VHH binders against Reelin domain-containing protein 1 (REELD1). Designs and how they scored, part 18

Target 1, 156 residues: Reelin domain-containing protein 1 (REELD1), of Homo sapiens (Human) (a0a1b0gv85r24to179)
Amino acid sequence: FSHGASTVACDDMQPKHIQAQPQHQDSHHITIHTHRTSYAPGDKIPVTVRSSRDFMGFLLQARRVSDHQIAGTFVLIPPHSKLMTCFQEADAVTHSDKSLKRNLSFVWKAPAQPVGDIKFLLSVVQSYFVYWARIESSVVSQQTHSSAHSDDRMEP
Key: E = the ipSAE of ESMFold2; O = the ipSAE of OpenDDE; V2 = 0.75 times the mean of E and O plus 0.25 times the DockQ between their complexes.

## First folded at step 16 (VHH)

Design u6 (from p2 with S31D T50A D56T D105E S111Y; framework vhh_nb_b201; at its last look DockQ between E and O 0.01; V2 from the best seeds 0.00; counts 0 for: pae O 9.3 > 2, placed apart)
Fold by ESMFold2, look of step 16:
Structure u6 (fold): chain B 156 residues (1-156), chain A 122 residues (1-122)
Amino acid sequence: as target 1 above (156 residues)
Amino acid sequence: QVQLQESGGGLVQAGGSLRLSCAASGFTFSDSAMGWYRQAPGKEREFVAAIYSGGTTYYADSVKGRFTISRDNAKNTVYLQMNSLKPEDTAVYYCAATEYTIWGETYEYDYWGQGTQVTVSS
């Protein structure tokens, strides 16, 4: 369990050994960037985490904006990371070791079923005593596909 | 057996300085993260400062600019230089060490010293 976040962190995304460590939303040094601002079900979305400072640990999830449930799976992850199962296989990524990290690239795959708008959430441990939890990306909006269904329904 | 022994506490006038030391043994000190915490009477233990194996330091906002954490890996010792002391800094100060995990899972080891009293008179 020393090489990554435990599944008990799946809901709150909080590091557990760091007691009384301040969280500072105004001291973020991290950007979560997606290639796209929208997606269709089944799409693969590149996600890049960029930091101006080294960090050691992280937990990354995608969540539905509507109800904050975890959605989708990660299909490509960087070195020194590992896949994690919170609800369904490969729906989170965490560090695999204490190597210093700075720029990490991932590919997230949207569920085949519509799940609505999503955000990526990232918790970062910069050092053993300093962390930020639940840093958010911009919203990635689900594209509307109703015209395809309308065509199918109009055919006999 | 991990041992952490704090020293250097005592009574000091407001505006004064103290230097705390924590001598460590029983683990690979150079690979560890070291920290200082404090607990005032009737309050929860709170974070003061930390230094990890690469030398990066972190401070609580209440002490930033006044306190300096440092380490001497050859002596297995971590220090807390406390300047411009205030009565609010009165507390028992604890040295802490964390061995080799960065997320604080249920199997991570945390070690604490016995504490040293710092009293800042007005």
Scores: ipSAE 0.043, ipTM 0.404, lowest interface PAE 5.5, mean pLDDT 81
Fold by OpenDDE, look of step 16:
Structure u6 (fold): chain B 156 residues (1-156), chain A 122 residues (1-122)
Amino acid sequence: as target 1 above (156 residues)
Amino acid sequence: QVQLQESGGGLVQAGGSLRLSCAASGFTFSDSAMGWYRQAPGKEREFVAAIYSGGTTYYADSVKGRFTISRDNAKNTVYLQMNSLKPEDTAVYYCAATEYTIWGETYEYDYWGQGTQVTVSS
């Protein structure tokens, strides 16, 4: 726990060290912001976690809406976090220590190939007895490259 | 040494437009997230817009639909196109950069410019 989630948690996203039952989903104090409602393959999506309370541990993934398969990789992570390998390298993020966390910012990179609509899932461990599993973000819809708005660079 | 130099500020009437520029040097610009913040008199500095290395953008609700952030990696410059300006947009606008982690709307960028004054008259 203190050094991040185990890979055993990759599928169900539940902390394995906690004997307590997960908290009710409606009782969480977490918000996941993607700042975008759509993306193109290969695009980078900012993901922001906001919490009204401190927490010690977390596991963050992006999953396809169609089949719940883990997708994409994380390319920027905040302090006190580390990249994790569930399906492929860096396709998940977890905590690296037990320091108190509240607001976290990430950058997720979509696969180069179309994978459809995605959503972010977050599990949070507030304490050894208090955790929420698989908190969901809003859906981020997949666009074709031709439909992607290019805000990447300003022409000279 | 890292430098961020803002320009393009000035006096404009309500409903007008301005385009701010921030010239960056001293770090790997293309790999950095860039942002704009502003501080009005007597108020705290607030987030305006950010653009990540991959081009992803997001905005404060107060400027969404009116402001556009963009970047030119070849020129190591980030821009803020401000349209439909309001008196409430009057502030010193600051350019910010981060090379490592992104903080989005937080006041935790690695580097800051000196700021450029934007004044919108009614």
Scores: ipSAE 0.009, ipTM 0.228, lowest interface PAE 9.3, mean pLDDT 86
ESMFold2 (binder alone), look of step 16: mean pLDDT 84; pTM 0.853

## First folded at step 17 (VHH)

Design v1 (framework vhh_7ocj_1; at its last look DockQ between E and O 0.12; V2 from the best seeds 0.00; counts 0 for: pae O 7.4 > 2, grease 27.1 > 24.2, SAP .724 > .668, placed apart)
Fold by OpenDDE, look of step 17:
Structure v1 (fold): chain B 156 residues (1-156), chain A 120 residues (1-120)
Amino acid sequence: as target 1 above (156 residues)
Amino acid sequence: QVQLVESGGGLVQAGGSLRLSCAASGFTFSDSAMGWYRQAPGKQRELVAAIYSGGSTRYGDFVKGRFTISRGNAKNTVYLQMNSLSVEDTAVYYCAALEYIIWGSEYDYWGQGTQVTVSS
């Protein structure tokens, strides 16, 4: 997986090698922090991944709470990561190499059209045998009214 | 080394059908997924359909039952039956081979694309 996740992982967000088994969700030491609790269509949302342990691989998506469909695109990604296409170009992010990672910053751009509440899902591969799948962020709620778009771009 | 050869594209009237084919060579994708993507001018590339080694399928939201992806007898061959085509389906369609290797794959292979044009 040195060059990132394949789109075959887009749905279940799991590694596909036989030797690895998912770890219990309660055992991970990873947090997904969204700098905003709500968003409007087209907004850019900073997303930060923090881990107490190093990991080699990851897959990050935003999904609609209503139907679990992937939504939005990533417009800023940290080093050692690359954009991938699950359903739409740049709608997911994965690692680009096997370098050790711990804290990562992203910017996610909401679809131009309302898609409802979203949450970020993260899978990480700590090793060839240890991974966590579909770690969830808190829900980022879609705003019911139009708000001013802010460029919350942050450097990775 | 690895080649994805696409065929079946062309011009078709709205409401018509096309069948795209993609043949992979240079590698055996027995444990891989095959898929179709499309990209219209000025638009982002998007998933049309994918079929995994186990036979499960995934479709883009716009497909709405109009398209069917399938594997042929050759494991490295994938077909996309497109029915009820509309002008909005006009795009370059790309074949993709997606390898099942550990956490994703080191290689995702893409064809050069085949033009599909749907006229009104």
Scores: ipSAE 0.023, ipTM 0.222, lowest interface PAE 7.4, mean pLDDT 84
Fold by ESMFold2, look of step 17:
Structure v1 (fold): chain B 156 residues (1-156), chain A 120 residues (1-120)
Amino acid sequence: as target 1 above (156 residues)
Amino acid sequence: QVQLVESGGGLVQAGGSLRLSCAASGFTFSDSAMGWYRQAPGKQRELVAAIYSGGSTRYGDFVKGRFTISRGNAKNTVYLQMNSLSVEDTAVYYCAALEYIIWGSEYDYWGQGTQVTVSS
């Protein structure tokens, strides 16, 4: 059995079993909330996917804004989902069954090495004939390394 | 465990009709997408018709309104009504089922097939 997205969907994020074109981007009912506008290397970023309508399937990735390459790993995923390996282990999340889904919570972990600004991409299957591909979150900017401020109270 | 059993195939004259049935067991039929595929010698297997759990249908382009897929959830059976048959419809017809949404995958289960032969 194959539950969830096939690895052939890793690049274009298109559901292959549906004989239909994706819906227009302005008609989706999905919000991807990243809970931060910036991150440091190694950070864990909570990500929530909210929908005003039920959906059955999905594929979620984080990608570098600069070159669209997949980055980082997922370390917490909701019920009825599973980790997927596109290029490195745990770098994508997909559904594990067709249970109706509406609000999903994830934690993404940034690479320890700098990778620049990222955004999340989500494809959603609402029904066998209705899907959206590559819905984008807002950009999460890579912040500079934090340093202690010399004017703050100094510790010896 | 899962079983799909086709019936209703046979010999028919061009312009005639057949009704294929596929009895299903071993999975939750009402949640499943069901389909009919066909394969003639030397050709690739091709979609004839699909019916999804919500009742939506899809047909292969060659069908041109001649065939109708339907399902009887009470009998765990999917049907294909084939009208206006021509010699080009001669093939083995397979029932197929998709129990879960499988992103980018083919159907999960296949029947043994039933021969449909259309003579001129």
Scores: ipSAE 0.016, ipTM 0.228, lowest interface PAE 6.8, mean pLDDT 81
ESMFold2 (binder alone), look of step 17: mean pLDDT 82; pTM 0.829

Design v2 (from u3 with D56S T101I; framework vhh_nb_b201; at its last look DockQ between E and O 0.02; V2 from the best seeds 0.00; counts 0 for: pae O 12.3 > 2, placed apart)
Fold by OpenDDE, look of step 17:
Structure v2 (fold): chain B 156 residues (1-156), chain A 120 residues (1-120)
Amino acid sequence: as target 1 above (156 residues)
Amino acid sequence: QVQLQESGGGLVQAGGSLRLSCAASGFTFSDSAMGWYRQAPGKEREFVATIYSGGSTYYADSVKGRFTISRDNAKNTVYLQMNSLKPEDTAVYYCAATEYIIWGSEYDYWGQGTQVTVSS
């Protein structure tokens, strides 16, 4: 835990060292802010985590709304964090140490191909006995590529 | 070659139960995420449930509390227990698998499907 989440946590996003039950979702003091409400394939989306309380550990993923599969990669991470590989390299972010954290900024890169609407999921460990699992962001919608049929009317 | 073979479908009355099975071969089952989708006539294929390699499960809202996805790694089989079935659950049910997420696809592998019909 001190050096980040285990890959065992990739699926359920739960700390494995904590025997206590996760806190109720309504009791968290954390907000995930996406600076965009929609995205196109390949886009880089800033993601900000804000908390009214300090926390030591976290696991951040983006998941498809349709089937809850992990999607995309992180290309910018804040200090005291490290990239994690769940299904694909750098598709998750976790803490690298137990330093106190509060506000974190990330950049998530969408896959080059359409993957549908996504949301970010965050698990946070405030202390050894206090954690929240799978805090959700608002949905970030996939933009439909308007095929700009450039009617290149070659005027004869 | 990867193979997914669904079974257990059939006709059932509303309120009844069915258990679907999907036998998998040709890939590392224990490390793969497995899922169920369904497609009703004239409708798009829709997500039903997913189970990850670690055992975590996710469900469509329409089936939460009624359906249960599970897996047996020793048998390379994923199951879908369907309880309290409704006519709206009538569809072809497809088994799906992914070893590695390929961007742009929901799952890497698909079964041929099994028909589930719920009569009112």
Scores: ipSAE 0.000, ipTM 0.233, lowest interface PAE 12.3, mean pLDDT 86
Fold by ESMFold2, look of step 17:
Structure v2 (fold): chain B 156 residues (1-156), chain A 120 residues (1-120)
Amino acid sequence: as target 1 above (156 residues)
Amino acid sequence: QVQLQESGGGLVQAGGSLRLSCAASGFTFSDSAMGWYRQAPGKEREFVATIYSGGSTYYADSVKGRFTISRDNAKNTVYLQMNSLKPEDTAVYYCAATEYIIWGSEYDYWGQGTQVTVSS
């Protein structure tokens, strides 16, 4: 096995050899819950994917809002999943088998250097011809300190 | 125990035809996507054709209009009809099976391969 399949799907996150169009974004049954709305460099962020329908396959990445580059690594992943290397070790997660999945929990680790705001992207395959590509989470903002906040709240 | 057995390979002159067969056992054939791949000496294995459980077919650009994939669910067999063969079609042809295809070469099972040699 090489990185060929990971490299081919890493940028567009589209399933290969599925010769059908993705489903309309309004029809997916997925909630991506980022258990924090902000992060500092090096933080570990819990992420939960929940679905009201069974699905078989997925691909999950975190990306910078500014330029859509992949960022950070996954340090905890659920059963029936595996880590992938798109550009650096453990920067994506996919299914490891065809078992039906509903609720998946992950921990993402932010890079040690600042990378800005991020969001999670998820592609989900429910069946051979039914899939959604690039479902987005809410933005997780990089934590910063404003001068106004520092002026008013630097006590005691 | 899953088995895929290819047959029908051989030596043929350019412009000729061959029909490959792949007999499958040990899984629910009618629910599976079936595919053909090929590997020439010193090259990477490459996609040739796939047929989904619902009968939809897809082909590599290099074989479109010349090759036809088909399946017989009663016999658990997939066929590759190869017409207008060219020397560049020379390769070992592999049968593959999967319940679904998501990320490139995600076939669950592979056959042992059958040699096709096209001379001109």
Scores: ipSAE 0.014, ipTM 0.228, lowest interface PAE 7.5, mean pLDDT 81
ESMFold2 (binder alone), look of step 17: mean pLDDT 85; pTM 0.862

Design v3 (from u3 with D56T T98L Y100T T101I S105E; framework vhh_nb_b201; at its last look DockQ between E and O 0.25; V2 from the best seeds 0.00; counts 0 for: pae E 7.7 > 2, grease 24.5 > 24.2)
Fold by OpenDDE, look of step 17:
Parts: sequence; structure tokens; C-alpha cells
Structure v3 (fold): chain B 156 residues (1-156), chain A 120 residues (1-120)
Amino acid sequence: as target 1 above (156 residues)
Amino acid sequence: QVQLQESGGGLVQAGGSLRLSCAASGFTFSDSAMGWYRQAPGKEREFVATIYSGGTTYYADSVKGRFTISRDNAKNTVYLQMNSLKPEDTAVYYCAALETIIWGEEYDYWGQGTQVTVSS
């Protein structure tokens, strides 16, 4: 049975066997919660998915807001999930079985280097021909090192 | 080899009822989600109903309250009870095993379909 997403789904985050169009984004019953609104490189951020309905499959990624590239890795995943490799090891999470899911908790690790603001994207398969692609979280902003330009105004 | 065989289709008057059956073989039925889909002439195939292995069900909005999907694991059979049928329900109804590979490249298993015609 379903052992998770194929790497072919990494880009468009769509189920490949489903020929139907994804459901309208406004019709989903899913919320992605980022327990932080900002992050520094290397930070671990908890991410929670909440749904009012059961779903069967999912694909979760973090992407840069600037260019939509996948970023970071997942270091904690819930049961019935597995790590994927899209561009780098563990940079995505998918389901490992066909069990019904509703609420999921993850921990995402930011890259060691600054990558800018990120969003989490989630695709969910509720059933055959019933799926939502690329449900978005709120933006998690990269913390900018305020270079304390100590304007040492040398008073003359 | 996986086989899905639909039955129970036919001609019915508007407001009438039909019960479709799908006999499944070649896989562990009890562990699989099963579903019904339909395709009207000139239209795309559309989701009708699904039932998971645990018994959870989902329905298309167009059939909610009128159709009921159920399963008998002992008989490897999924059913679609269709009540209050409308001419708009006219289609070929297909049975499917829905949980083969959700994110994979493989195609799910489908039956050959059974014709349902609802006359006004």
C-alpha cells in the first residue's frame, strides 16, 4: 500500500496517480501552525498540522519565500510518517502508511546558512480524487542580525 | 491479479434507488480503502464516495445524504446504496481500490464500470 510520496512529487507536491484537479484552497480544513514567527539559522521550529477531517496521505516541505526552493530538514516526525529526500536528505516528510491521520507534529531544522523567510507547504490526500496541494503556512521570518552599527559618532 | 467487478447498475426512474456492488479479489481487501467514482458522457470522472479500512467514509457533495458507501470484508465487497436518484446521477459507475500508491507512479485498481441510468 501507500508508502509515502515519490520524489517525483517533490516539485509540484501533487499525487501522481490522481488525475483530478486539486480542491480549491478555500475548501480545505487544514491549518499549519508554526509555533514561531521568526527563526535564526540552525534553529529548530516545531510545526503542527491540524485537520478537522481525517486524511490518508501528505507531503510536507519548507520552502523559501523568495524562490520557492526547498529548505531545511526535518528532525522530528510523527508516527506513520517518514522522511524524504527531495534535494537533500530529510528535507521533506510524507506518510509511511495509509492510516488515517488528523493532527501531526513535526520539528523542522533551519539551514545553517541564512536562506531568508520560509513557509511550510503541505499537500494532503483525503481520498482518491480528493486532495489539496500546497497548503501554506504563515511566513516564518528569518531573523536579521541587526548589525548594531554602533554609529560611534566620534564627536569630533 | 487484482480484480474489481461492479454489478447492480441499470435503469431506474427519478426518485428511485439502486444498490451497486463491487466484488474485489487479488489483494488484502480488509486493509484497503475502496471507492466509487462515476463518469457521465462527455464529462470527467468524478469522485462519488470512499470508505477506508477503518470504516470512515467520505462523499461528494452532490451525493451526500442520498448515497451510502459500505463494505463487507468477509465478502470482499464494497457497496453503494443510491437513493433519491436524479437524472444527473446517470453515469458509468466505477469501483476502485484507492490506497495502492497515493504518491507513487502506479495506477490504482479500477473496475470495468456499471451503467446507471436515471430517467426523468
Scores: ipSAE 0.022, ipTM 0.295, lowest interface PAE 7.5, mean pLDDT 85
Fold by ESMFold2, look of step 17:
Structure v3 (fold): chain B 156 residues (1-156), chain A 120 residues (1-120)
Amino acid sequence: as target 1 above (156 residues)
Amino acid sequence: QVQLQESGGGLVQAGGSLRLSCAASGFTFSDSAMGWYRQAPGKEREFVATIYSGGTTYYADSVKGRFTISRDNAKNTVYLQMNSLKPEDTAVYYCAALETIIWGEEYDYWGQGTQVTVSS
């Protein structure tokens, strides 16, 4: 046993906890702000999770839009959280204790190889009785550069 | 060894009442969350009620206001008072003991079940 989500939840991100009741997605009080709408391979993207109510547990992953595979790693995580290995080291973040949490800041690092558009998925256990699973961020698009279509003034 | 033994099931007419008991041994009962679940023939087991070690209770929507869960730590026993029974409450009722509340590794201990049949 441990503080935090079990690795069995890595694929479906569903709490396996019998006491907690699943909630409709439209009743949660959580926002996932990615601070950018696009990224390039190797980029670091700040991610902020904010809730208007206290919560105790969570599981956060970034996933490819195309096939829902986990992608990238977390390189900065808030207090009372810990890195988790679902399929590759540091590819998920979960709580490290039951302390009440409200606003969490993370930094996600995109893989060096292209992986396409991504989105963040978050499952939250608010209390002993209530949880939400697989809350989604907006899509963060992988930048596509074409010499004919993009006149980048940042490079010669 | 963990043992959970349900009793108090039976046949009852719609609108009637039953009180289920579950005697527990082989673990620290006062530290555990205790629950009741039920399974109708050919259906998946479903949640009915939970009582946490601190006494807080939670109920499935289908039984709220009709069922009451309680515990007696001195007797290592959890109870389910079932009032205003309906034919759709017909199921095998299982007692369960839960060691953790959040996504840690969790061992669910289950009793053998007791049949509740509600005739219309």
Scores: ipSAE 0.014, ipTM 0.232, lowest interface PAE 7.7, mean pLDDT 80
ESMFold2 (binder alone), look of step 17: mean pLDDT 88; pTM 0.885

Design v4 (from u3 with T50A D56S Y58R T98L T101V S105D; framework vhh_nb_b201; at its last look DockQ between E and O 0.37; V2 from the best seeds 0.00; counts 0 for: pae O 7.5 > 2, grease 27.4 > 24.2, SAP .711 > .668)
Fold by ESMFold2, look of step 17:
Structure v4 (fold): chain B 156 residues (1-156), chain A 120 residues (1-120)
Amino acid sequence: as target 1 above (156 residues)
Amino acid sequence: QVQLQESGGGLVQAGGSLRLSCAASGFTFSDSAMGWYRQAPGKEREFVAAIYSGGSTRYADSVKGRFTISRDNAKNTVYLQMNSLKPEDTAVYYCAALEYVIWGDEYDYWGQGTQVTVSS
């Protein structure tokens, strides 16, 4: 409906307006900056969406690279947005109104259990029938370092 | 109270023309998407034409080149000029509005419909 994406869009992230025309991915004006290239389970990761043009609507999710399923939750979201439940509470963010948006800041929280590498997917509606779907961030790798003991050398 | 009221339907011979009007009230018309749908007996309701607040238009393939949608924001009215009418255009025509169309697959408001009958 007009105040955000419906849960029908959770899987494919497509606007459901029958008149909407998808745009070629190379023509969008959006940068998704994850502010980190890696994360540990439970981490909070800042995510910034910046655009050189105004847009009205969006849907943002984090997804596992391995199977494309939604992961983690959003714990801080900008004005004119709202949390959305696709499969688990607060696992997506959408617009709350049609005010023009340009730069949006979020904080994503990784699950406490390991889920592997993730990326952010963003769909943007610039006008009633102009949109880009599934714009991807860079991959954010899950850290593989262990806290286990290694190399117990004794110094003289 | 939101209202959509169609007018201009009737009986016309094939090859003729009709102009449908839809007067809207109770919402911010200039921000809305407006559209026309039609339903023939035994068929599902189908898209005919849409016009957005910026003036961009869309048409079903079956009516392109024959029908023209337009709007007058000063009168809160959307029009459908229907030329070169064919018997398959016979249907009830519905005006529709989507007040805050950002991300949706349904129009929020519908008119009561106006009958268009095209005789062969």
Scores: ipSAE 0.021, ipTM 0.311, lowest interface PAE 6.0, mean pLDDT 81
Fold by OpenDDE, look of step 17:
Structure v4 (fold): chain B 156 residues (1-156), chain A 120 residues (1-120)
Amino acid sequence: as target 1 above (156 residues)
Amino acid sequence: QVQLQESGGGLVQAGGSLRLSCAASGFTFSDSAMGWYRQAPGKEREFVAAIYSGGSTRYADSVKGRFTISRDNAKNTVYLQMNSLKPEDTAVYYCAALEYVIWGDEYDYWGQGTQVTVSS
């Protein structure tokens, strides 16, 4: 869709209008950069997409490594993009128009509750016939809250 | 205005060959992916072949090894060489310029189509 991905794409992250098979993952020219390698619940993580070629459409999600469920929300999105609701409001980002895009910056907000390690998944559409589905970032590890429950048992 | 004009269709016997042409105008042809689709009566339109701006090609499994898509950027024309034609290839063949269709509502540019009939 010229105005963004359909929610139908939320699960498989594939353009529905293209009857063609996605391009091989090894052939993509896109890199997803996470500015952090770990996160705590509620943290905001900058995510950058870099491409050596222009593309028109995209779908970006964060997913749990453990069960591949969508997690978190996006709190900052670049121009020519819009928030989507796949599982919850603003848990995905897609393009808002067909302008040419190359480098994009996002901010993802982790859930308030621990959800485990996450990966960012990106599908990109260069043209009607050329797309890559589910390009993966490196893992962003959840920080284990050292429950410093300092049992400061104040002895009465 | 984008225009796509197909030609080269016709009646051919099984095992025969046809070459379709699609003349394009109204957009930057060299930067666009071009494709061929076909629609048989009572069937859905199906992908046949595509050629990307870089020259890479893709084919439906049903036509792989028999059909060849090519392009001439100087002429703004995409071709579909169809060899070893089968009755099952009978359809209206449509040229498509699929420049920037993403998951969206934008209409691909389509030609009017050219009839290909393969007789047994």
Scores: ipSAE 0.026, ipTM 0.287, lowest interface PAE 7.5, mean pLDDT 85
ESMFold2 (binder alone), look of step 17: mean pLDDT 85; pTM 0.867

Design v5 (from u3 with D56Y T98V S105T; framework vhh_nb_b201; at its last look DockQ between E and O 0.30; V2 from the best seeds 0.00; counts 0 for: pae O 8.9 > 2, grease 26.7 > 24.2, SAP .722 > .668)
Fold by ESMFold2, look of step 17:
Structure v5 (fold): chain B 156 residues (1-156), chain A 120 residues (1-120)
Amino acid sequence: as target 1 above (156 residues)
Amino acid sequence: QVQLQESGGGLVQAGGSLRLSCAASGFTFSDSAMGWYRQAPGKEREFVATIYSGGYTYYADSVKGRFTISRDNAKNTVYLQMNSLKPEDTAVYYCAAVEYTIWGTEYDYWGQGTQVTVSS
């Protein structure tokens, strides 16, 4: 059977297709929708991937905007996908089989420790010759925890 | 177990033609990418042509316009039609295969090779 992405793809997120070239970023029909624009450490963020065309393979990561390092973990993933370990357990998701995929839903969990702003990166294989690498979501900004907010529930 | 068996090689005069065949077994041929490579004496093996399961083809510059790769999924066979042969085409020609994968790979399986000799 077809396998998911290998761990050598953890940094560059590139498939190794024979005699294929990556497609131009503006030609993909894929949207990564984050259902929030901000998060706090430990939050769960729903993420949906929508495509107007069927695809077979993918690799999804969340990365820190500051240094592009992988962050957080995936806690819910769709059918025909599997969790992958790049740096820490469950910090990436890839396909588990060749079934045609179109709309996928995930839940990402932010680390308990602050890691700053994040974005999602997605590589997609539509067919043997057609793939896009490192499609980006919008940034999801980290909320600043404030002791002042926790202190405001009493009237002085 | 995968088996690739080339045939159709031989001695041919410059400007002539040959058709190579590669019979395949032990995998789902219709899902495979098939290719031809060649190795001349004292040289490294070089890419000649590839045909993918969907029929897309790709050729080395040195053979483009002269060679045609094709496949017959009913016979589990890939072909290389070689026209306008030159002495520089003299080599052992190898059939290669990879089963379809989503994330890609290099060719996994190789035949024994068939000799093509082009006399001048």
Scores: ipSAE 0.092, ipTM 0.438, lowest interface PAE 3.9, mean pLDDT 83
Fold by OpenDDE, look of step 17:
Structure v5 (fold): chain B 156 residues (1-156), chain A 120 residues (1-120)
Amino acid sequence: as target 1 above (156 residues)
Amino acid sequence: QVQLQESGGGLVQAGGSLRLSCAASGFTFSDSAMGWYRQAPGKEREFVATIYSGGYTYYADSVKGRFTISRDNAKNTVYLQMNSLKPEDTAVYYCAAVEYTIWGTEYDYWGQGTQVTVSS
């Protein structure tokens, strides 16, 4: 049974168990909530997935808006989930079993280096026949380090 | 202990047919996906067909239209009907118990294999 996503799904984020077309994006009942609208390198960002219906499986990634590359790592994951390695260790999360899921909470850690604006992508499998691929969150903007020129002009 | 035992292999002429059987034990057969792989000498093992617990089937492109996978849950047996056999189909055929994830397929248990030889 389902022990989580295969690395084969890392790129297209599509289930591989069945040859089916994903559901229309407008038909999903999923919301990805980022508790922050901006982040700095190294920040930890809570991410919540809310669904009006139960689902069996998921694959969650953060990707750069600029080039769609996977970025960051997950440092906290909910029960019945496991960390996955797509590009680097723990840069994705998937389900660990086939238990029914609805609301999930994660913590994503931004890379130590600036990677630009990011968005979270989520694929959800409600059943073997019903899935949505690459549901997107709102953009989380990278904070530009305002070089606080601390003009610590020590006045003498 | 999980056991998978293949049978039905043999020598057949090109254009002929064979039916492989795989008897399974040691797990809940009806809840598992079953599959067939084959390995020709000097080649890597390749996917042939799979049948999920729900009855959905998938085939390698090389065997599509010629091979049919089926299962009998009452007998804990999976079958591979092979029609229009070609010399290229010559291989050891392995039965597999498959754990399929919603994000992929993994084969957990393998049989010992049965030889299929197709002579031109």
Scores: ipSAE 0.008, ipTM 0.260, lowest interface PAE 8.9, mean pLDDT 86
ESMFold2 (binder alone), look of step 17: mean pLDDT 86; pTM 0.868

